VHH binders against Uncharacterized isomerase mll1393. Designs and how they scored, part 30

Target 1, 302 residues: Uncharacterized isomerase mll1393, of Mesorhizobium japonicum (q98kn6)
Amino acid sequence: MQTRNYLLYDVFTTERLAGNPLAVVLDCKGLDTIAMQAIAREFNLSETVFVLPPDNPKHKNRIRIFTPDYEMPFAGHPTVGSAIALAELAGESGAGIFVLEENIGPVRCAVSRHDGAAFAEFDLAKLPEPLQLEADPQAIGAALGLAPHEIGFENHRVAFWSAGVPYVTIPVANLEAAGRIRLDNQAWSELAPRKSEWAFASPYVYCRETVNHESAFHVRMIVPGTPSYEDPATGSAAAAFAGAIMHFDAPTDGISQLWIEQGLEMGRPSRIRLELTVQGGKLASARIGGHAVKVADGKLFI
Short names: E, the ipSAE of ESMFold2; O, the ipSAE of OpenDDE; V2, 0.75 times the mean of E and O plus 0.25 times the DockQ between their complexes.

## First folded at step 19 (VHH; framework vhh_8h63_2)

Design aa5 (from u6 with D99N; at its last look DockQ between E and O 0.85; V2 from the best seeds 0.68)
Fold by ESMFold2, look of step 22:
Structure aa5 (fold): chain B 302 residues (1-302), chain A 121 residues (1-121)
Amino acid sequence: as target 1 above (302 residues)
Amino acid sequence: ELQLVESGGGLVQAGGSLTVSCAASGFTFSRYAMGWSRQAPGKERELVAGISSGGSTYYADTVKGRFTISRDNAKNTLYLQMNSLKPEDTAMYYCARDNYGRYDYPKFDYWGQGTQVTVSG
């Protein structure tokens, strides 16, 4: 009988049964791609991570990231969750700065441990860039079930940003408006820009009003479909959103750390930390980070 | 109402060729990825080929080099040209559409009624 240990973590949260779930499968040397894909399908989480020995002995590990249907070159919460899981397995000597090898390349991760909660962050490999959107804000509002006056706040307007994966960033007036959105799939499919030849970009709805006083923004990210899917915490969207923050808020030079709350309406409260380093009015670097907590472990019989 | 209507199936001898077509209506055809699935007797439905809105194609390993997917956005029509047909290609062939651009890979959630392709040998 062959077994492999796995861990279940909730990422972007200090509380179990919140955040974005992640499965981490350990000791995956000798496991082929077909098997990894089948295991990811079995877990049926947004992503499953497979831990392998590193190619470079100075690096911590190689990881491979799978959705239930295909392999990803990198993803935000799998990186944060894996970094924390691997640091916790290593005990005292596992915290600190190390490199995870991902298909996109080496990713430098910083892990800290404090107050019973582990935190990890990584640098964005690509800073957000604006993309052209010839969107009618009234049409976007209608596709979300909102009136025109509920779209926008202050100087914030609908925009299209990417730090690798593009998102339509949609400011809404307040928490009440954010709580009422309902995505009309057909309407969205007619107006959405594409994130690729295969898929439409998803709406990333945000407002300045927050439930938690330490949060800078409240956000929701909904993937179209029947049924639609709301993601509890979307690191790639937070990375794209850094562009909107830079453009509309124009934060002062220096380092800003912003907490973004997500997943509250769908019942998995999450918090993503976005760190912006601003120099000469421009974004010089950015980091995505968050906490993660272990929820379960077990064995796969494979 | 979304409609996917397949046609062009039939009986063909091994080594022969056949083109199946799909007429689409009830949505803006050019904005959607489209595909072909098939279901042989006693087997599960499998994805055979896909074509993105931008023209990128996908083929299952079992049909690569023999099948060609194409689309005519002006006629709202999807095609599958099948060459060098084998008895194992015998199946009901279904036209498929994506789930509102949800998946960033070939995956389709809506199917038509299908057209039967039977390859004798």
Scores: ipSAE 0.723, ipTM 0.894, lowest interface PAE 0.9, mean pLDDT 92
Fold by OpenDDE, look of step 19:
Structure aa5 (fold): chain B 302 residues (1-302), chain A 121 residues (1-121)
Amino acid sequence: as target 1 above (302 residues)
Amino acid sequence: ELQLVESGGGLVQAGGSLTVSCAASGFTFSRYAMGWSRQAPGKERELVAGISSGGSTYYADTVKGRFTISRDNAKNTLYLQMNSLKPEDTAMYYCARDNYGRYDYPKFDYWGQGTQVTVSG
């Protein structure tokens, strides 16, 4: 039996018991994949991160990300949460840039303090691309319990975007419409495009109306299944959504920072910062960022 | 109403072959990943094989090289060809449908009534 320290963080929030929960297991050298998977199952959080020494000494750490069921090559809130956790462990009080090694490859992270709260952001490895959506937008809306007139605002229309993980981006009229959304799994499965051979793309619903005046968009992401569940904050979806923003809003050249509020309806308010660098009317680069707060620490006896 | 109806089970000698089938209805068959699970007496139900809507296949290690999963979308039918059967393969075999495409791997949430496969040693 070996003792290992672990940390619990809530990511994409400054408030404990909000945002995305994350377990970070430290000093995981010597753990094999089977053990990591079992530990992730024990925590039973959306993701558990296992921290390892980096392969490249110039990098900060290697992290492996596990759901209760399988290992992921990359995920947003694990990256943000881990970056903040590791920076705090190192006693870093100022702004810092380092690389986390993930299965997807090296991820460049920047950690800073904003108004006293820890903030981390990472560069998108892949910029959003439009995908073909064959389903009827009205049918898509109906699968969420929305009437035709509630789908869309301004020039925004239902679309399909991917920055590695595809999402059906669904603009809705207002907060009231967003709040009424109920996913019909069967209806959705009959309409939705695939994100993989085994999975349908998830709906990413958004509206211009926001609860927080500082937020540019209010969003919901629902994962279909039995039961379906809602994600408090979805970095991969925000990355895809950057494509929709570029397409429909056509921001001017320069750097734009947009806050996305998520998880309000499901009771875990979150905020993701999407930073867009636009050059010549095209998205040159993008970053996903957010806050994280430590909720707990403890020891694993395994 | 969603329905999965298995058939083709029976008694077979060790080393023999058997094909089980599943007739699906109540949903657009071609859009779903499908699979087979089995449950032996006193054991938990286990995944045997899966096939995506695109035709990608997955097999449990215990059946790799011996079992073949296939589908006929025109007939809304799922198949499992079982070769080189072993006594350990004795189980109730269940046709299964994916969990509305939640997972990036074979994961099922609905099963038929099952068809019994018994392999004598």
Scores: ipSAE 0.572, ipTM 0.833, lowest interface PAE 0.8, mean pLDDT 95
ESMFold2, look of step 19: ipSAE 0.705; ipTM 0.884
ESMFold2 (binder alone), look of step 19: mean pLDDT 84; pTM 0.852
ESMFold2 (binder alone), look of step 22: mean pLDDT 84; pTM 0.853
OpenDDE, look of step 22: ipSAE 0.538; ipTM 0.815

Design aa6 (from u6 with Y58W; at its last look DockQ between E and O 0.77; V2 from the best seeds 0.57)
Fold by ESMFold2, look of step 19:
Structure aa6 (fold): chain B 302 residues (1-302), chain A 121 residues (1-121)
Amino acid sequence: as target 1 above (302 residues)
Amino acid sequence: ELQLVESGGGLVQAGGSLTVSCAASGFTFSRYAMGWSRQAPGKERELVAGISSGGSTWYADTVKGRFTISRDNAKNTLYLQMNSLKPEDTAMYYCARDDYGRYDYPKFDYWGQGTQVTVSG
């Protein structure tokens, strides 16, 4: 019987059974792509990570990231979760700064450990850019089940941003409005820009009012479909959202760290940290980070 | 009311050609990715070809180079041109629509009644 160990982590959370779940399969040298895809299908989580020896001996590891249906070149919560999982396996000597090799390229990760939870962050490879979208607040509101006056707050308006994966960033008036949204698939299909040749961009709903006093924003991200799917914590969307923050809030030069709460309505509370470095009134760099906590481990008989 | 109505199936000899069509109604055709699936007797339904709203195409390995998917957005019609047909292409062919742009790869969840394609020997 051949076996490989795996770990289950909840990412973007300090609490078990919250955040975005991740499977991490260890010691994957010699496992071919077809087998990795089949294992990812078996776990049926958003992503499964496969840990390999690095090609460059100065790097920590190579990782491959699979959805149940295909391999991705990079993804946010798998990177955070893998960095934390690998650092915890190595004990305190594994904490610090190291590189994970991903199909997109090397990713520099910083990991710190705390009792029962660890934190990891990585630099965005691509800063957010604006994309064209002519917003119609009445149509957006109708697609979300909200009145037009509930779309927007302060100077924030509907926009379209990408730091790799594009999202329609939709400000709503407050927590009560955010809690009432219901995505109308038909209405959304008539107005949505595309995120790819096959898929519509997803709505990323946000407001200034928050449940947790330390959060800067409350957000929800909903993938259209029957039924629609609400993601508990979306790192690529937080990266795109940094563009909206820079555009509408125009933070002063320096380093800002903001917590973005997500997943509360769908029952997996999550927190993503967005770090913005602003120089000369523009975004010079940004980081995505968060905590992760081990939930389980076990063996695969493969 | 979403409706997908296939036509153009029939009997054809191996090596021959056939075009099947799908008339779509009840939704804004140009906004959706469309595709063709097939099901042979006693086998599971399989995806054959897909076409995005913008015209990008995908094909299963078993039909690449032989089948061509296309769409006419002005007529709300989807086509599958099948050339160099083989007996293993015998199946009920179903027109398909995506699930509101949900998947970032060719996948379709709404189906018509199908049109039979039979390839003799």
Scores: ipSAE 0.713, ipTM 0.884, lowest interface PAE 0.8, mean pLDDT 92
Fold by OpenDDE, look of step 19:
Structure aa6 (fold): chain B 302 residues (1-302), chain A 121 residues (1-121)
Amino acid sequence: as target 1 above (302 residues)
Amino acid sequence: ELQLVESGGGLVQAGGSLTVSCAASGFTFSRYAMGWSRQAPGKERELVAGISSGGSTWYADTVKGRFTISRDNAKNTLYLQMNSLKPEDTAMYYCARDDYGRYDYPKFDYWGQGTQVTVSG
């Protein structure tokens, strides 16, 4: 038995009890995968991060990310949350850049303070690419409980994008439509493309109308299943969504920052910053960023 | 109506073999990952094997090398070939449909009525 410290953060928010919850277990040297998985199950959060010494001493730390059920190679809010947590532990109050080692590989993270709140961002390892969608867009909308006229705005149409994890991007008319969506799991499973051998792609619903004027898009991401559940903030989806933005909005060359509000309907308001670097009309690079706030700390006796 | 109907269970001697089947209806079988779970008396239900729509397979450690899961999409049927059966394999075996979109491994959310497999020592 060993005593280990853990931290709880809410990620992609500056407010406690909002955003994505994250557990960060410190000093995890000596824990095997079985133990980590069991601890993740105990916390029962979407993800639990286990912090290890880095393999490369030039890097900050190695982190392993677990859902209650399995280990993930990468996830957005665990990366952002861990980066901020580790920076704060180190007493770093200024802007800093370091590398977190993850199963997917080294992830470059930048931590800073914006308006007094901790902020972290990382570069997308993979840029979004379009995938073919076989399903009828109207049927896709119907599976969410939307009428045909509520699907789409401006030139935005239902699409399928992946920046590693594929999402069906579904533009909707307005906030009212977005707020009314209910996923019919059976209908969705009959229509949706897959994101893996074992799972269908998730709907990523978005509209131009926003609750917060600072936000460029209002979004919802629903994970199909029995029951389905909604994610407060989905970095991987934002990464995929960058493709849709590029395709439909065709931003001018330069760097643009877009705030995406998410999780409002489900009661955990979140904000993701998507930064696009556009060169020659093409997406050259992108970053996902957000805030995180510590909500608890404690000790594990394991 | 969604239905999973298991069959093929029975009594078999230790070391023997048995194949259980599951007839699926009420959904597009070929689109779903399917699998088998089992529950022994006094024990919790456990995942035994899974097969994706693409044919990828997963097995519990307790049955690896002994059990084979397969599917016939044309017949909407799922199979579990069980070899080298042990008394510990005695359980009600349930056909199951995978969760819709959450996991990168078998995670089932719907089960049939089950078929009893009994292995005598």
Scores: ipSAE 0.305, ipTM 0.699, lowest interface PAE 1.7, mean pLDDT 93
ESMFold2 (binder alone), look of step 19: mean pLDDT 81; pTM 0.828

## First folded at step 20 (VHH; framework vhh_8h63_2)

Design bb1 (from w3 with D109Q; at its last look DockQ between E and O 0.89; V2 from the best seeds 0.00; counts 0 for: pae E 6.4 > 2)
Fold by OpenDDE, look of step 20:
Parts: C-alpha cells; structure tokens; sequence
Structure bb1 (fold): chain B 302 residues (1-302), chain A 121 residues (1-121)
C-alpha cells in the first residue's frame, strides 16, 4: 500500500461547490492504467487526472485523464484545473506559461491570477468547422420540448459544429425557454447526428439572454441517454460554439473575450471564457479559459 | 415499449459453436448501437461485444477471434456467433442497447432477460 496525495478542484468557477469538479492525483509514477481507472471510478467524478513526471524535462508534467469508465486523450476542465493546481503547488503567484503533456500531445497553458483568483487558459488545438446537419431543426427543437417559435434568435439557427468533438448548437429564444428544456432521449436518438460510432452528438443550447450581465451567452449541454445528464461546464462545446459565433455574429477583426455561463439550471454555476482572435473576418485562433478553486485535499491509500 | 428478447442459448460442448439472437422492438433499431454482455454466477457483468449503427464492431479480449457480432436491421435482430466455446464462456448472455455510448466504446443500457449458455468441459 502506498500513500498518494490528491486534490479536489472546482473548475470554471471561483466558488466552491460550483463549476465542474475535478480530482487531481499527484505523484502517480508506478500506477498502471488498471489502477488509474479503478481510482477514477472510486472518485466517481466526470474526470480524474493523474499527474506524472513529464517525458520532456522542459514540460511541467504529464497528465492522464480518466472518466470513471475510460481514459480520455484530452478534456478542457481537466486541463484548466490541472494547470491551476500544479501552478499553485509550485507556489507560482504570477503569470506563467508551461506545457502539460497529454495523450493528445503537448498542451500550452497560461496561468495567471485575476483579483486573487487563479485563472488558466489554453489554445484550441483545432478550430471549429461546420458539419452537415440532416435533421430538421424544428424536430430538434421538439426533442428538447420547445415550440418552433422558441428556436432561434436574431439570425442564429440550429447548426452542427465540431472543434474535435461535434455538438448540435441550438439557439433558443430566451432564458425561460432554455430553462424549460427537457430532452426526449428517444426523440433525440432518432434525429441527432452521431459524434462517434458509439454516441450521439449532444445538444448545446444557447441564448443571448443571460443571468449574469457580464456573460455573453447562457448555455446548457445535455448528454443524451437514458437517463440524460447535464454537464456544468463543457470546454469542448465552447470550442465548437466558437464556430457558431463566427458564423452568425461575424465579430470584427481583433481579439474578443466572451464569457459563457453554464450549469445554472443543474445547480453548478460555471463560467467559461472564450477568446477569439479574428483576422480578415476569419477565426485565426481561440482560447478556452476559466477559474478554478481548490475545495479539498487528502491522501489515497492504495 | 422497448423490448429485447434473447434466444438460442443452451448446452454445448467445449470447442463447439452456438449462435444467440436478440429480437428488438419498441424503438428504431437501426439508429442504435447494440451489443452483448454476459454474467457468470458470482461474477460481474462484462461486455462481450458491441456493434454500432454503422456496423463497426468491438470485442472483449476474452472473445476476440472466437465471437462475431452482427445485426439485421430489416429484422430488428442482433446476433452473436460463438465459436470455439470454452467452459469459462458459461454465463447468462444479455442483449443490450447503447443509449449513450462512450466516444470510442459501447455503453449498454436496457437489458433483456438473457439466454443461458453453458459450455461443458
């Protein structure tokens, strides 16, 4: 039996017991995949990160990301949360840039503090691209329990975008409509496109009306299934959503930062910052960022 | 109402072959990934094989090369051809639907009543 330290963070929030929870297990040298998977299952959080020494000494650490069921090559909130956790462990109080090695490859992270709160961001490895949506937008809306007039605002329409993981982006009229959404899993499964051979694409619902006036969009991401469940903060979806924003809002050249509020309806308020760099009317680059706060630390006896 | 009804189980000698089938109803079968799990007495239920709506297949290492999963969408039927059966393959075999799969793996929901497969040594 060995003793390993672990940390619990709430990611994409400055408030404990909000945001997307993350377990970070430190000093994981000697753990095999089976053990990591078992530990992830024990924590039973959306993701558990296992911190290892880097393969490249110039990098800060290697991290392996596990859901309770499988290992992921990359995920947004684990990256943000791990970056902040590791920076704090190192006693870094200022702005810093370092690389985390992930299964997807090296990920450049920038960590800073704003008003005393730790913030981390990373560049999108892939820019969003539009995908063909075969399903009827009205039927998509109906699967969410919305009437036709509640789908869309301004020039925004139902679309299908991917920045690596595809999402059906669904604009809705207002907060009331967003809050009333109940996914009909059967209806969705019969209409929605696939994100993989084994999974349907998830709905990413958004409206311009927000609870917080500083937020540009209010969003919900629902994972289809029986039962369906909601994610408090979805970085990969925000990445895909950058495509929709570019297409429908056509921001001017320059750098724009948009805060996205998520997880309000499901009781885990979160905020994701999407930074867009626009050149010549095209998205040149984008960043996903957010805050994270430590909520616990402890020891694993395994 | 969603229904999955397994059939084809039975007693077979080691080295023998058996095909189990699953009749699905109450949903659009062709839209879903489907699969088989099995559970032996005193053991946890384990994934055996899966097949996506597009026909991609997944097999547990314990059955790879011996079992073949297939589907007939026109008949709303799932199949598992089991060859070179071993005593350790003895289990209740369950048909399942993948409601929300993993990105690269099947995740099954909604199980049938199962069909018993017994392999004698």
Amino acid sequence: as target 1 above (302 residues)
Amino acid sequence: ELQLVESGGGLVQAGGSLTVSCAASGFKFSRYAMGWSRQAPGKERELVAGISSGGSTYYADTVKGRFTISRDNAKNTLYLQMNSLKPEDTAMYYCARDDYGRYDYPKFQYWGQGTQVTVSG
Scores: ipSAE 0.721, ipTM 0.897, lowest interface PAE 0.6, mean pLDDT 95
Fold by ESMFold2, look of step 20:
Structure bb1 (fold): chain B 302 residues (1-302), chain A 121 residues (1-121)
Amino acid sequence: as target 1 above (302 residues)
Amino acid sequence: ELQLVESGGGLVQAGGSLTVSCAASGFKFSRYAMGWSRQAPGKERELVAGISSGGSTYYADTVKGRFTISRDNAKNTLYLQMNSLKPEDTAMYYCARDDYGRYDYPKFQYWGQGTQVTVSG
């Protein structure tokens, strides 16, 4: 009988049954890609992580990240969740820096305690860059069920940004407007730019008004489809959003740490920390981080 | 509203060729990845081929080298040229639209009513 242990974590949260869930399958040497894909399909979570021995002995582990349908080269909440899970499994929930090998390359992770809970963060490998948006911002707002005056606040306007995965960043007037969005999938597919040859970019809706007083922004990210679905917490979108923050808020030189709340409307409250280092009016570096908590563990008979 | 209408199916001898087509309406065809799936009697539906809006193609291993997918955006029409047909290719062939694709392959969600292809031995 072959068994493999797995851990279930909720990521970008200090509370169980919130955040973005992640399965972490341990001791995966000897599993081939077909088996890993089948296991990820069995879990049917946004992503499943498979832990392998590192190729470089100075690194903590190699991880592979799968959706139910395909393998990702890198993803935010799987990196945060697996970093915390591996540190806790080794009894190392205190401060520490290690490298996880991912298909995109080595990822330097820092794990620590923050507010009495395990916290991990990693440096962005790619800083956000603006992309050309051809679509009319008012048409974009209409595809979300919003009137033209509900799109934008202060000097913030609809834009298109990428730090690896591109997102249409859509400022809305307030929490009431954010709470009313409903994606008209056909309208969106007629006007949205692409994130790849095969897929349209997702809307990333944000406003300055927040539910949690310590949050800088309230956000929602909806993946187009039939049906569409709302992601509880989207690290790659927060990375792209750093570009919009730099462009529209133009923060002064220094280090800023911003909490971004997400997932409240869909029922899995999440918090992503975005750290910006600004030098000479430009973004010099950025980090994505968050908490994660263990929810369950078990065995796979495979 | 969205409409996908397949045609061109029929009976063909093993080793023969057939082209099926799909007329699309109710959406801007040129913006979508499109494809073909098939379902043989007593079997589950399987992906056959896909084509992105930019013309990149994907083929299932069982049809590579024998089938060619193409599109005519001016006519809102999708095609599947099937050569060297085998009895195992006998199936209902469905035109499909991909609304929720991934970075590296199509995953179809909408289907037409299908056109029957029957390959005799």
Scores: ipSAE 0.096, ipTM 0.594, lowest interface PAE 6.4, mean pLDDT 89
ESMFold2 (binder alone), look of step 20: mean pLDDT 82; pTM 0.837

Design bb2 (from w3 with D109G; at its last look DockQ between E and O 0.60; V2 from the best seeds 0.00; counts 0 for: pae E 4.5 > 2)
Fold by OpenDDE, look of step 20:
Structure bb2 (fold): chain B 302 residues (1-302), chain A 121 residues (1-121)
Amino acid sequence: as target 1 above (302 residues)
Amino acid sequence: ELQLVESGGGLVQAGGSLTVSCAASGFKFSRYAMGWSRQAPGKERELVAGISSGGSTYYADTVKGRFTISRDNAKNTLYLQMNSLKPEDTAMYYCARDDYGRYDYPKFGYWGQGTQVTVSG
C-alpha cells in the first residue's frame, strides 16, 4: 500500500461547488492503467487526472486523463485544472508558461493569477471546421422541445462544427428558450449526425442573451442518452463553437476574448473564456481558458 | 414503447454453440448501435459485443474469436452467435441499445430482460 495525495478542483469557476469537478492524483509513478482506471471509478467524477513525471524534462508533467470508464487523450477542464493545480503546488504566483504532456501530445499552458484567482489557458490543437448537417434545423429544435421561431437569432443558424469533437451548434432565441430545453433522446437519435461510429453528436445550445452581462454567450451542452445528462463546462464544444462565431459574427481582425457561461441550468455555473485571433478574416488561432479553485485535498491509500 | 426481448438462451455443453436473438421495437433500430452484455451471479454486468449502425463491431477480449454479433435491420433483430462456449460464459445475456456511445466502443443505456445461457463443464 502506498499513500498518494490527491486534489479536488472545480474548474471553469472561481466558486467552490460550481464549475466542472476534477480530481488530480499526484505522484502516480508506479500506477498502471488498471489501477488508474479503478481509482477514476472510485472518484466517480467526469475526469480524474493522474500526474506523472514528464518524459521530456523541459516539460512540467505528464498527465493521464481518465473517465470512470476509459482513458481520454485530451480534455479541456482537466488540462486547465491540472495546469492551475500544478502551478499552485509549485508556488508559482506569477504568470507562467509550461507544457503538459498528454496522450494527444504536448499541450502548452499559460497560468496566471489575478486578484487571487488562478487562471489557465491552452491553445487549440485543431481549429474548428464546418461539417455537413443533413438534419432539418427545425426538427433539431423540436427534438429539444423548442418551437420553430425559437431556433436562431440574428443570422445564426443551426450548424455542425468540429474542432476534434463535433457538436451540433444550435442558436436559440433567448434564455427562456434555452432554459426550457429538454432533449428528446429518441427524436434526437433519429435526426442527429454522429460524432463517432458509436455515438451521436451532442447539441450545443447557445443564445446571445446572458445572465451575466460580461458573458458573450449563454450555452448548454447536453449529452444524449437514457437518460441524457448535461455538462457544466465543455471546452471541446467551445472550441467547435469558435467556428460558428467566426462564421456568423465574422469578428474583425485582432484578438477578441469572449466569455461563455455554461452549467447554469444544471446548477454548476461555469465560465469559459474563448480567445480568438483573427487575421485576414480567418481564425488564425484560438485559446480556451478559465479559472479553477481547489475544493479539497486528501490521501489515497492504495 | 421501447422493448428489447431476448431469446435463444438455454443449456449447452462446453465447446458447444448457441445463438441468442433480440427483437427490438419502439424505436428506429437501424439508427442505433446495439450490443450484448452479460452478467453472471455475483459479478458485474460486462460488455460482450457491440455493433454500430454502420456495421462495425466490438468484442470483449474474453469472447473475441468465439462470438459473432450481427444485425438485421429489416427485422429489427440483433444476434449473437456464440461458439466454443465455456463454463465461464454462463450468464444472463442482455440485449442492449447503445444510448451514449464512445469513439471506439459502445456504451449501453438500455437493456432487455435477458436470456439465460448456461454452459456445463
Scores: ipSAE 0.714, ipTM 0.894, lowest interface PAE 0.6, mean pLDDT 95
Fold by ESMFold2, look of step 20:
Structure bb2 (fold): chain B 302 residues (1-302), chain A 121 residues (1-121)
Amino acid sequence: as target 1 above (302 residues)
Amino acid sequence: ELQLVESGGGLVQAGGSLTVSCAASGFKFSRYAMGWSRQAPGKERELVAGISSGGSTYYADTVKGRFTISRDNAKNTLYLQMNSLKPEDTAMYYCARDDYGRYDYPKFGYWGQGTQVTVSG
């Protein structure tokens, strides 16, 4: 039996026991895919990362990312958390820019120390694109337990966006409305667009009113199913949401940095930084980033 | 009221063919991935075949090439055409619905009462 070290980080937070938890399994040479999947199931977190030697020696590492049920080609908080974890393992010289090899391809990560906390960000590989939404916004609101007047604010309306994984972006009037959502899974199953042949897109609820004054938006993301569950912090959804921001807010040329708060209602406060670079009225690039903090480490006897 | 009602089971000689069907009611059939599971005496229930709302299919290795799943969304009906039947295909066959809607593969959460298929040899 072999012993493998693991780290536990909370991602998109500076506070322990908040954010989106991530297990990072170290020194994974010799683990096959079946073993990795079993370990990810054991942790039962949104994702578990397995650190491997890079194929290209100029890159920092290869990582593989697993949900409890399947392997992902790329995911946001695992990339941020892994970048920070690997930089911290390297000590004072570990911050900077390096490449993590992921199944989607090489991902350039920038890690810095600011205000006594580690921060990482990466460029989006795909910019958000609009998708056709055929479902009626009032029916979508009803599936969340909201009245028609609680859907929308300013010029923002329900839309469907993807920067890889599609989300139904649903503006709601305020924090009170956001706090009351309850997903009716049957209703959602019967009206929602799909993210794949087998699965429905998730609702991504947002409002302009925020709990933290530094946040631009308050959001909630519910994964449909029986039972449904709420994700503490969803990087791929923030990436899709950049499209809604560009479309409805139409920010002027330049670089904008926006903090998005998530996870407050479910008890894991998180914040994701979305950086938008706008040129000629169009989104030229975007970055997803955030802090992460080490919570625990340990050994797997496998 | 959600219902999945299987029919078409029976006794068939090894090497023969049989079609089982499932009438669905109480939900928007075309919106769901559907499929078939089976349970032989003394065995665990196993996934046999699945079909997405858009027509993509999955088959267990033990039936691939012999079984064909299909759906008729206008009639709210799911079918399983079983050819080249073997005694080990003897089982109760259950119509199933994917109630999760969150995975990239079929994962069933609701089953009908089943229809017995018995293959004699």
Scores: ipSAE 0.247, ipTM 0.676, lowest interface PAE 4.5, mean pLDDT 91
ESMFold2 (binder alone), look of step 20: mean pLDDT 83; pTM 0.842

